# VH-VL binders against Chromatin structure-remodeling complex subunit rsc4 (rsc4), part 3

Target 1, 111 residues: Chromatin structure-remodeling complex subunit rsc4 (rsc4), of Schizosaccharomyces pombe (q09948r6to116)
Amino acid sequence: HNAPFDKTKFDEVLEALVGLKDNEGNPFDDIFEELPSKRYFPDYYQIIQKPICYKMMRNKAKTGKYLSMGDFYDDIRLMVSNAQTYNMPGSLVYECSVLIANTANSLESKD

## First folded at step 1 (VH-VL)

Design o11 (framework fv_oberotatug)
Fold by ESMFold2-Fast, scan of step 1:
Structure o11 (fold): chain C 111 residues (1-111), chain A 123 residues (1-123), chain B 107 residues (1-107)
Amino acid sequence: as target 1 above (111 residues)
Amino acid sequence: EVQLVESGGGLVKPGGSLRLSCAASGFTFSNAWMSWVRQAPGKGLEWVGRIKSKTDGGTTDYAAPVQGRFTISRDDSKNTLYLQMNSLKTEDTAVYYCTTDKWYSGSYPFDYWGQGTLVTVSS
Amino acid sequence: DVQMTQSPSSLSASVGDRVTITCRASQSISKYLSWYQQRPGKAPNLLIYAASSLQSGVPSRFSGSGSGTDFTLTISTLQPEDFATYYCQQSYSYPYTFGQGTKVEIK
């Protein structure tokens, strides 16, 4: 939706996504908190046109770059799309991105 | 049954070139990321490089010792992975293994390995 | 590059023993660690991935644990076919790097 950006909802959504666990109850160890190292994953920046991570989303919220909740959810969708482009189906990062997408879509549908 | 069969190894003089092949069967090769790993006689394992599936960009990455000398390529129509080795040095002497990378599991393991092919660089 | 150091480099053991091999990364690699077994004259085979996940077809006497920089492979009740060299490998950071190997020999 076009609902105005709500910092409290933003924090709740990010906390829910960061707290996701695999089917054995293990956390995903901050996989999406920061962008991949340019030094160790240089091909990421050749393949992914618009990198985005939770740290960047937190900064965008802090600096007033999100005008609507839809803008924030678009960044989550972009992050998922980037993960599924760069990583193989069945990989830890790809599987985590599927859970993120499902959780985010559920939360967004509640307005 | 997943099978990887390397070929093309042999004796070559320093400064020479050699091309290794890896024939893959028993899985959808076109979806798989593939790596080469080598092992010098009596030594440990050393990652050489990787190639992604074409769907994931088809890009290659190399370990520093082989960067600029070795090239990894693939022919999905033939289910075959290649390693072109140029400007060979005596320290490149090793058994070269073809491996699958990530195609059926999550966290970048080398799931399946070929039997290896020996490359000896000496005069 | 992330450096992987295994301890010990070799050990002697008897059938029925519990064997523990450790692997240390020079920086945090999260859970991106795999363990491989290489029998003499054979190609390596995957035992453990994601630090603690057992590969299909691998006997349950093998287990892995750890996260960050310190990792352990345990073989409970060592069997004759387990006399081999074991390698850890990180896939957190490119280039991928292996430990130097731990040779498990008959006492």
Scores: ipSAE 0.000, ipTM 0.561, lowest interface PAE 12.9, mean pLDDT 85

Design o2 (framework fv_oberotatug)
Fold by ESMFold2-Fast, scan of step 1:
Structure o2 (fold): chain C 111 residues (1-111), chain A 126 residues (1-126), chain B 107 residues (1-107)
Amino acid sequence: as target 1 above (111 residues)
Amino acid sequence: EVQLVESGGGLVKPGGSLRLSCAASGFTFSNAWMSWVRQAPGKGLEWVGRIKSKTDGGTTDYAAPVQGRFTISRDDSKNTLYLQMNSLKTEDTAVYYCTTDLYYGSGKYYNPFDYWGQGTLVTVSS
Amino acid sequence: DVQMTQSPSSLSASVGDRVTITCRASQSISSYLSWYQQRPGKAPNLLIYAASSLQSGVPSRFSGSGSGTDFTLTISTLQPEDFATYYCQQSYSTPLTFGQGTKVEIK
């Protein structure tokens, strides 16, 4: 939906996502904070056409690039899609992206 | 200084059982993910399974050849990792290594086996 | 399961040589790759993690590169203690799997 961008709600959602733990209680906040290093993941930028991470989302919020909450949730969906394109089902990063997607979809549904 | 010391290896008949122990020191054992890796005589390395820290859920994963027969457990009060081996087969003959992954909690999970024990030999023969 | 294949299975080299060992994954594993050294009669030691990161205490003559499916371990100037078997290993998905090993032996 097209609810206007709400900075307080943005901060609450992002804090919830950053605070997530996997099924075994492992934190994974640093996986999605910054784009993958070209040294560790040189193939990433050939495979993923539109990279996005939490740091970029924070900057977009700060610079007025989000016009609606839907635009923000679209970036979360893009981040999840990128993770699931680059990583294999059953891998840690893929499974973490599933948890992020489920949590974000639940939070968006309440709005 | 991180140390891992395996014990409990020996000769066992097919269909038998054996329990291996790994005594850990020099790090906070309760926070570490632990694995067992084996090596048949003159062959390469084969991952057996792992156990996560209790903080990370304490869950276990196993390679298909040992699933249902082997059980990994830990006793954090004793800084000890265990491998219970049941229904042993001749193809289970190997040196069994205890390993630790101290890269937990970073979210990247790249260091599967930072440290290794000396290994303990398990021979399954009639 | 992700299959790991090393090349060559063995090589002969002299002290001072540059040695290169290659590892190929059957599917993309990003940078979830580690390299181990095993000297005769000894337990393996971690050399490289995350495809290119040198483990603390490991000599700088060892380096790793690659991502996705193709990975390389390089020893820039082979030392006497480097005659050993080298293994790559993926931690991208369970079950964790090792390459078959590359034996670096005296020429």
Scores: ipSAE 0.000, ipTM 0.569, lowest interface PAE 11.5, mean pLDDT 85

Design o3 (framework fv_oberotatug)
Fold by ESMFold2-Fast, scan of step 1:
Structure o3 (fold): chain C 111 residues (1-111), chain A 123 residues (1-123), chain B 107 residues (1-107)
Amino acid sequence: as target 1 above (111 residues)
Amino acid sequence: EVQLVESGGGLVKPGGSLRLSCAASGFTFSNAWMSWVRQAPGKGLEWVGRIKSKTDGGTTDYAAPVQGRFTISRDDSKNTLYLQMNSLKTEDTAVYYCTTGWGYKYGSYFDYWGQGTLVTVSS
Amino acid sequence: DVQMTQSPSSLSASVGDRVTITCRASQSISSYLSWYQQRPGKAPNLLIYAASSLQSGVPSRFSGSGSGTDFTLTISTLQPEDFATYYCQQSYSTPLTFGQGTKVEIK
C-alpha cells in the first residue's frame, strides 16, 4: 500500500494488536514486545534471518524509518512469518501470531 | 475462574521423599507453562523450576539448589502438575506454590498462584 | 545467574503516601521484569509485567518503569490493603530470580 506513514494510525494498529485476547479472554501479554533472549533461544538467530518485534517497530516509527503504512504492515507480516517458522502449530506463540495476522489484515483492508 | 490447588505437603525427615500435586482448573492446562516457587519461613520467594507445555517440548528447568533431587512432571489428561522431591534437606522447608505462565509462552511471569502447601523437613 | 537487588528492604508509610521501591539487575534484562505483591498470610499476586504493563484488575495507583538494569515500582496513593511485601522478578534468563523483597509497613 502506498499511503504515507501516519503515526496516529500506527499507534491505533499497535494498540489493537497488543490488546488481543485468546478464546478464553486471556491477554497475550508481551509475547511480541521484544526479541527472544539469545541465551534462552540461541538457535533462533540462526533460523530467523530478519528478527522484528513491536519495540523495534516503535523505534522505526520514532526515527522516521517508515515511509508508508505498507512498510509498517510488512513488518507485522514479517513478525508473524518469523513466529510461524520458529514455533510449532498449536503452540501459544503460533496461535497468537494467527490472531495478529487476521487482525492486522482486517485493519489494513479498512484503511 | 482460574484455580490452582496444591496438596501433598507435610512433615518428612531429612533424606526422605515427598510428592506434591497441583490440581488446575479454569484454563487450558495443556497449553500452559507451569512453575513451582517456594518460600522458606520468614524469607523471600525462590523459583524452584518449571515445565513447558507438551506442544513446546515438555522440557524442564531447575534452580541449582534442587537440580538432581527434584523432578517436575505434568499429566495433561488430569490437569495436574507434580513435584517429586527426593533427598530432602532441612533447607527445603518452605511453602511450595504452583504457578502458571499462561499469559506468556516463555514463562516470563506468574499470573496465577495456588495458596501453597507447607513442607517441613525435620528430624 | 542474574541477581536482583531491591531497595529499600523495608519502609514505613502512611495511607495516602507515595511509595517508590527500586530493583536492580546484575546485568541487562531488557524489559523482562515483573512485580508481585504478597499480603500477610496470602499467596503472591502479579501487579506489573514487562516492566511497565499493569495486570488486568490491578488498581491504576500501581505503575512500573525502567529497562535494562534499573527498575521502579510506584504506588501513587497508598491504601490500607497495600501494606504488603513487594518482589521484583527477572525472566530474561534461567534460572528465574526474585529480588529479596521490600516490606511496606504501617508508620
Scores: ipSAE 0.000, ipTM 0.570, lowest interface PAE 10.2, mean pLDDT 85

Design o4 (framework fv_oberotatug)
Fold by ESMFold2-Fast, scan of step 1:
Structure o4 (fold): chain C 111 residues (1-111), chain A 125 residues (1-125), chain B 107 residues (1-107)
Amino acid sequence: as target 1 above (111 residues)
Amino acid sequence: EVQLVESGGGLVKPGGSLRLSCAASGFTFSNAWMSWVRQAPGKGLEWVGRIKSKTDGGTTDYAAPVQGRFTISRDDSKNTLYLQMNSLKTEDTAVYYCTRSPYYKGSGSYAFDIWGQGTLVTVSS
Amino acid sequence: DVQMTQSPSSLSASVGDRVTITCRASQSISSYLSWYQQRPGKAPNLLIYAASSLQSGVPSRFSGSGSGTDFTLTISTLQPEDFATYYCQQSYSTPLTFGQGTKVEIK
């Protein structure tokens, strides 16, 4: 997807993803807002080569690092891929990443 | 010092009601998710239910054995957690612990990290 | 519901022994597992969170390992104050569930 980067669409998509809740009613934004704590998950940075989170995506948008909407959606896909690499199928974080992926794919298809 | 103090336990007849309170101090109670955990005499730990912070929606979750009979609530202005127990059964006899609940936020707790000393509830004729 | 099963249910040990307790989840819970110690007549005390992270103030002889379904708690050199019951607990999904407990008794 080659559509030019659109700050308004970026804000709308990210707000939609941040506002998602899991099957227990827990918000997803707290899980993916910042990178996993090195104290709680020290092995994360040995396993995941390209960490990415919502805070980093906001910074990339602010500093002009996204040239296309596809670049932004690729970062969402990377974040999902990282979550599914580190976490086991059936875990809370893995299942949250599935909902994020489904929601992002739906929003991207409308563009 | 972070502290949780339970009160309100006692002897009650089957079918009766009882309200437990938990007074919190030493931390920002309004930001915390809170749980009740119980332990029958000589038995293991059993989660009763939890309540989220108001910022996180203030919703409650319950274990199946207490669903529909017990209600968890909070009063952030008083730093107090409550457990309203209705339609009590003999199998509800236990020490009830107030505890700061785990949640999966990056800056949050991953465990029941602070526990009260417990209050005994005995349901007997 | 995620069922937590501990092994053994009880064990006898001597001061200075290495003690290992295992905990098995009925489905994957990633690293959302904690370990608690309960001394007779006392409230539980947190030892380990996120499967392997030592709680502040807990002696370094306690360690946790594992991910997914299989977890272990190790006490490298048992002390007199360690004779207690130990519980694992998952926080992956509601209802939050505990193992049945492992009682560590004096040999």
Scores: ipSAE 0.005, ipTM 0.604, lowest interface PAE 10.1, mean pLDDT 86

Design o5 (framework fv_oberotatug)
Fold by ESMFold2-Fast, scan of step 1:
Parts: structure tokens; C-alpha cells; sequence
Structure o5 (fold): chain C 111 residues (1-111), chain A 123 residues (1-123), chain B 107 residues (1-107)
């Protein structure tokens, strides 16, 4: 939670999350890479007060916005919380968010 | 006008089979996660199972009492949902409702219900 | 499986009354709870989703509250068309499960 931000560790964790695949071997990195499309999810930005995606996390790392690894993991938790707030349990996005949360929690415990 | 119309119900003996159909119109069926819900005479609602849209993987989930006996499928070209019911038991006697569960594109619950079709399992 | 228990199983009320129905989940379901109304001889219809969100076209006299394990449906001023059976349903985990229902009867 208080460990200083480590760019190498950040890259390792994000690569692990982006590389996750479902039971059929299909990647789901593109679901969380960018914020949801306003074309297909027009009310997302009224429901979700603090949107976050992998692209934004990469930019925050690049611009020195993460001071601790805990700040980075908090963004992962926020992304998961947003996905589970907007999407129904059992949906593809919700199921993917559960896998991301479990993987991130495991990785955070090992640092 | 949104419509869900069930058909295929009737009288069947224990151990028999029936296939229910649900014809959908007035919404984009291919985007919708679909469910079957049943209600035994004078009793409450019981969820039977669901099928996801093909874009969400087209997978199915079932309640324990029907697992291994019932199969849910869909034909998006015909806007039709199916429930194949095998090894029927007297406790399967109920009105069966076709209903929507979730819209893939909007990410929201979608609440449309048919009028129901009666299935009676009796000797 | 998540089990849903409603109370009361039935109640008698008059037009104009405030009616409350409660629903309890056997484990935390966050806010993944819906309320359905079923009028005699009719298919159910959705009133509330996500514990407190009013479905489009549903009168504002209906409201939902709660999170976790304890939930309430309130009808602020009962109308003649509200004499029906009400069901809660969790959508947190599969299988989806309904409560046993609460019948709102004319006094």
C-alpha cells in the first residue's frame, strides 16, 4: 500500500492483466484498454463518476502521477468497481473484471 | 410494439419431453440475454435459466432442479428462443415465461415478458 | 445459491395506505436486487432494479432501498391497481433466485 512506485513492477503487473484470457483462450484486454464508447454506452458517464482504463493508467505512470504502488492498485480496484457497478453479474465485462480483481490482488500480495 | 409469444406447452407424461418456443418482435433480439422463468399453479416465480447473446459468448446457465434435463437455445435469424425439456417430472408442472434479462449493447437490464405457456406433467 | 426471504408473505391494505415489503438475502448481493409486480392472471413486470432505480414507465409512488442483505420496497400511496403479488430477485450470482412473494390484498 505504501511501497514507492516502481515502473518495472507497474509494467509487469499491467502486462499480466492485459494478457489475461477467458476459458476459451480469447483475450479481453481491449475491453479495459479504453473507456466505454458513448455510442454503445451513452449513460455510462452519468452513472460512473470516476472513469478509469488501462490507457489512462499508462499515461499516469508516464507523467509521474503514481507516487506509490498502492495508488496504482487503487486505480485497478476503481476500474473493477466501475465495471461491476455498470454491468450485470454474469455479463462478459463483469466476469472479466472478477478475473482482473483476483489476479491484481494476488500480485499485490506478492510485492 | 414489443412482443414475446410462447408456444409448445401442453400435457405430457412423466419421463416425456417438450420443446417450448418464444417468438420475439419489436426489439433487437440478437442483443438480448434471454431467460425462462416458471410458476407452478398457485406458487411463486422460479428462475429456470438464461442464455447470453452470441456477442457475449452465447453461454447458458441453469437452476439446479433442471440442470442436465433442460437446454436453452436461440435462433437469432428467426428471433426465437427455445427451451428443450427432457425427463419431465410432475414438479415441472408450471406456466413457463419467456423473458429478457440484459441488453448487450446498453449494458442494462431489459424487462420484457411473454404471457406464458402452461406445461402439465401428469400420469 | 443465494436464498431470498420476503416478509410479510401477505398483507391487507386500503387504497391510500403506505405499504412496505422487505427482502433478505442469505449473503451480501451488493445492490443487485430487482423488484417485480405480478397482477392476478398476468405476467410479472419490473418495478425497481439495482435496489433503488425506478424502471421507465413505473409510477413514482414505488421506491426501493437497501444494500448488502436487507432491502425494502415501498409504495407511498397504494392505488387500486397495486393489489398484486410482489417478488424480489437477486442477480448477483447464478442461479438467479426470487423471494417467495408478498401478496398485497384489499382490506
Amino acid sequence: as target 1 above (111 residues)
Amino acid sequence: EVQLVESGGGLVKPGGSLRLSCAASGFTFSNAWMSWVRQAPGKGLEWVGRIKSKTDGGTTDYAAPVQGRFTISRDDSKNTLYLQMNSLKTEDTAVYYCTTYYDFWSGKPLDYWGQGTLVTVSS
Amino acid sequence: DVQMTQSPSSLSASVGDRVTITCRASQSISSYLSWYQQRPGKAPNLLIYAASSLQSGVPSRFSGSGSGTDFTLTISTLQPEDFATYYCQQSYSTPLTFGQGTKVEIK
Scores: ipSAE 0.000, ipTM 0.554, lowest interface PAE 13.6, mean pLDDT 85

Design o6 (framework fv_oberotatug)
Fold by ESMFold2-Fast, scan of step 1:
Structure o6 (fold): chain C 111 residues (1-111), chain A 125 residues (1-125), chain B 107 residues (1-107)
Amino acid sequence: as target 1 above (111 residues)
Amino acid sequence: EVQLVESGGGLVKPGGSLRLSCAASGFTFSNAWMSWVRQAPGKGLEWVGRIKSKTDGGTTDYAAPVQGRFTISRDDSKNTLYLQMNSLKTEDTAVYYCTTVGRYFDWLPYYFDYWGQGTLVTVSS
Amino acid sequence: DVQMTQSPSSLSASVGDRVTITCRASQSISSYLSWYQQRPGKAPNLLIYAASSLQSGVPSRFSGSGSGTDFTLTISTLQPEDFATYYCQQSYSTPLTFGQGTKVEIK
C-alpha cells in the first residue's frame, strides 16, 4: 500500500507476525528474529543477496527508513522470498514462511 | 548400510595428545555433516563438536570445554573423520562416538542419525 | 545454554507395559527435540526427531509428543529389547545439550 508509514500499525503487524505459531502450536519467531550466523551458514550470504530479519525491520522503523507501510510489507515479502529460496518446500522454515506470507497479506488488505 | 568405525582410543597421561579416526561407509561422506559425542563412564551424553561438509563451508564448532584443545577435520578422499585431542585432562575420559548429522531444515541443524561403536579414551596419571 | 531435565531418572517396568518418559527444556525449543535409545554396552540410536517424527526402521510402538518446554516419549507396549537408557536432546541452539537419561529396567 501507498499509505504513509505508521509506527503504531507497524508495531501491531510485527507483534502479530512474531506471535505466530504453526499448526502444532510451536512458535517460530526465533528463526526470523536475527540473520543466520555467517560462522555456521556462510553459504546463505552467497545465495541471498538482500538478507532481512525482524531485528533489522525494527531498526529501520526506529531510524526513519520506512516511508510507507508498503515499504515495510515489501521487507516482509523479501524475508519470505529469502526463506523460500534457501530452504526446500516441505521444510519447517519454508512452511513457516508460507504462514507469515498469508498472515501479512491478510493484514495488508485490512489497512 | 551406513557404518561408522572409530579407532585410536587408549590410555594417555594428563597433558598428552591423541588422534581419533572414524572410517565411514554406506553413504556419500563428502555431503555429510559429521559430529563427535562423548560419554564419561556411567554418565550421560555430551556433544563435543561438529564439522560441516566442504560444500557447506567445512566449518567447525566446539563445545566450550574442548574449545582451543580439540580439532575436528575430515578427509573426503578417504571417507574419514578425525578428532585431534591436545592438552588432555582427566575430565576428557570418555567413550567417543562419531556420528552423522541429520537436519530437518537448514537453519537449526543437529540430530545424530547414525552412530559408530565408540572408542574409549582414558586420561589418567 | 538450554538445560534439559528428564523425569524419571529410572523406572522399573514389565514386558507389555506402557512407558512414558518426560523431558523439560529450560526455555522454549519449539519442536527441536530428538530422542535416543542406548542399550547396555551399545552405542545410542536415534528414535525420534523433530519431537514426533519416527526415524526410519524404528518400531511404531515408539512415539514422541510435545512442544515448547515439555516433551514426552511413549512406548505403547514394552518389549524385552526396550530395556535401555533413553536420552532427549535439544537442537534449537548450540551448544547441543542432552538430558541426563532415563533408565528403563526390568521389574
Scores: ipSAE 0.000, ipTM 0.556, lowest interface PAE 12.2, mean pLDDT 86

Design o9 (framework fv_oberotatug)
Fold by ESMFold2-Fast, scan of step 1:
Structure o9 (fold): chain C 111 residues (1-111), chain A 122 residues (1-122), chain B 107 residues (1-107)
Amino acid sequence: as target 1 above (111 residues)
Amino acid sequence: EVQLVESGGGLVKPGGSLRLSCAASGFTFSNAWMSWVRQAPGKGLEWVGRIKSKTDGGTTDYAAPVQGRFTISRDDSKNTLYLQMNSLKTEDTAVYYCTKSGYSYGRPFDYWGQGTLVTVSS
Amino acid sequence: DVQMTQSPSSLSASVGDRVTITCRASQSISSYLSWYQQRPGKAPNLLIYAASSLQSGVPSRFSGSGSGTDFTLTISTLQPEDFATYYCQQSYSTPLTFGQGTKVEIK
């Protein structure tokens, strides 16, 4: 949405996303916390032009780079899009990105 | 702790049917993705298909050679995985392994059963 | 479908040797690659997942490397119990596919 950036709301949303668990009960925030290692995933950076992860989102919030809540949700959508571009349906990362998308869409709609 | 025990293998004629079972213990079966992997005598491993957890929709995927002939199902109340094999062919002769998918990146087959032999012959 | 090709199909080695097995995917699979060991008459067991992560309980002499299309399994100092067949497997897309296997035999 176009509402002005709200740091408290940002923290609440990000905490909810980071706290998600897969259907086996395992947290998967570590998959999205940092960008893939260039050493072990060099093709990622050939395929994905605008990498984004939770660590980068926290830094953008801290440094005043988000002007609206919509800008933050756009980064969540970008992260999901990147995951679904690089990974195949049925893979762990792809399925986790679906949970993130559904949760983020629900939270954005409640505003 | 984690155990997978297959049963139901045996000798069947071409065109026949057979149902395999896999009894699971030592983990929360209802949350696990389960697969069947087979190995023809003296040959390599071949993935047959998988079933996702009920929470993930309980959907199934199959390798082309078995699509339309084999059906994977699960009974979470009994911690049991099934493989219904119809229209059996001699090429289906193999040891069939029940496998549990791990929760790590790539969902590797972290546990395997001992296997059960299916022989399709006249 | 993603096809997995291993090389060599078999090799002969002595206890104490460094053994290297390679696996090639027909298209990029990122790091969705696992290695399995199958001892004669036994079910396979997981050695390596995510191309380079050692499964709990597996001896540290086993290591994996690679990403994209080219992958390697290394056994740094071969032990008697390591004479077995090794399989790579991709989990990037369905159908999940295995390499044809590499048999490590006594020299």
Scores: ipSAE 0.000, ipTM 0.590, lowest interface PAE 12.4, mean pLDDT 87

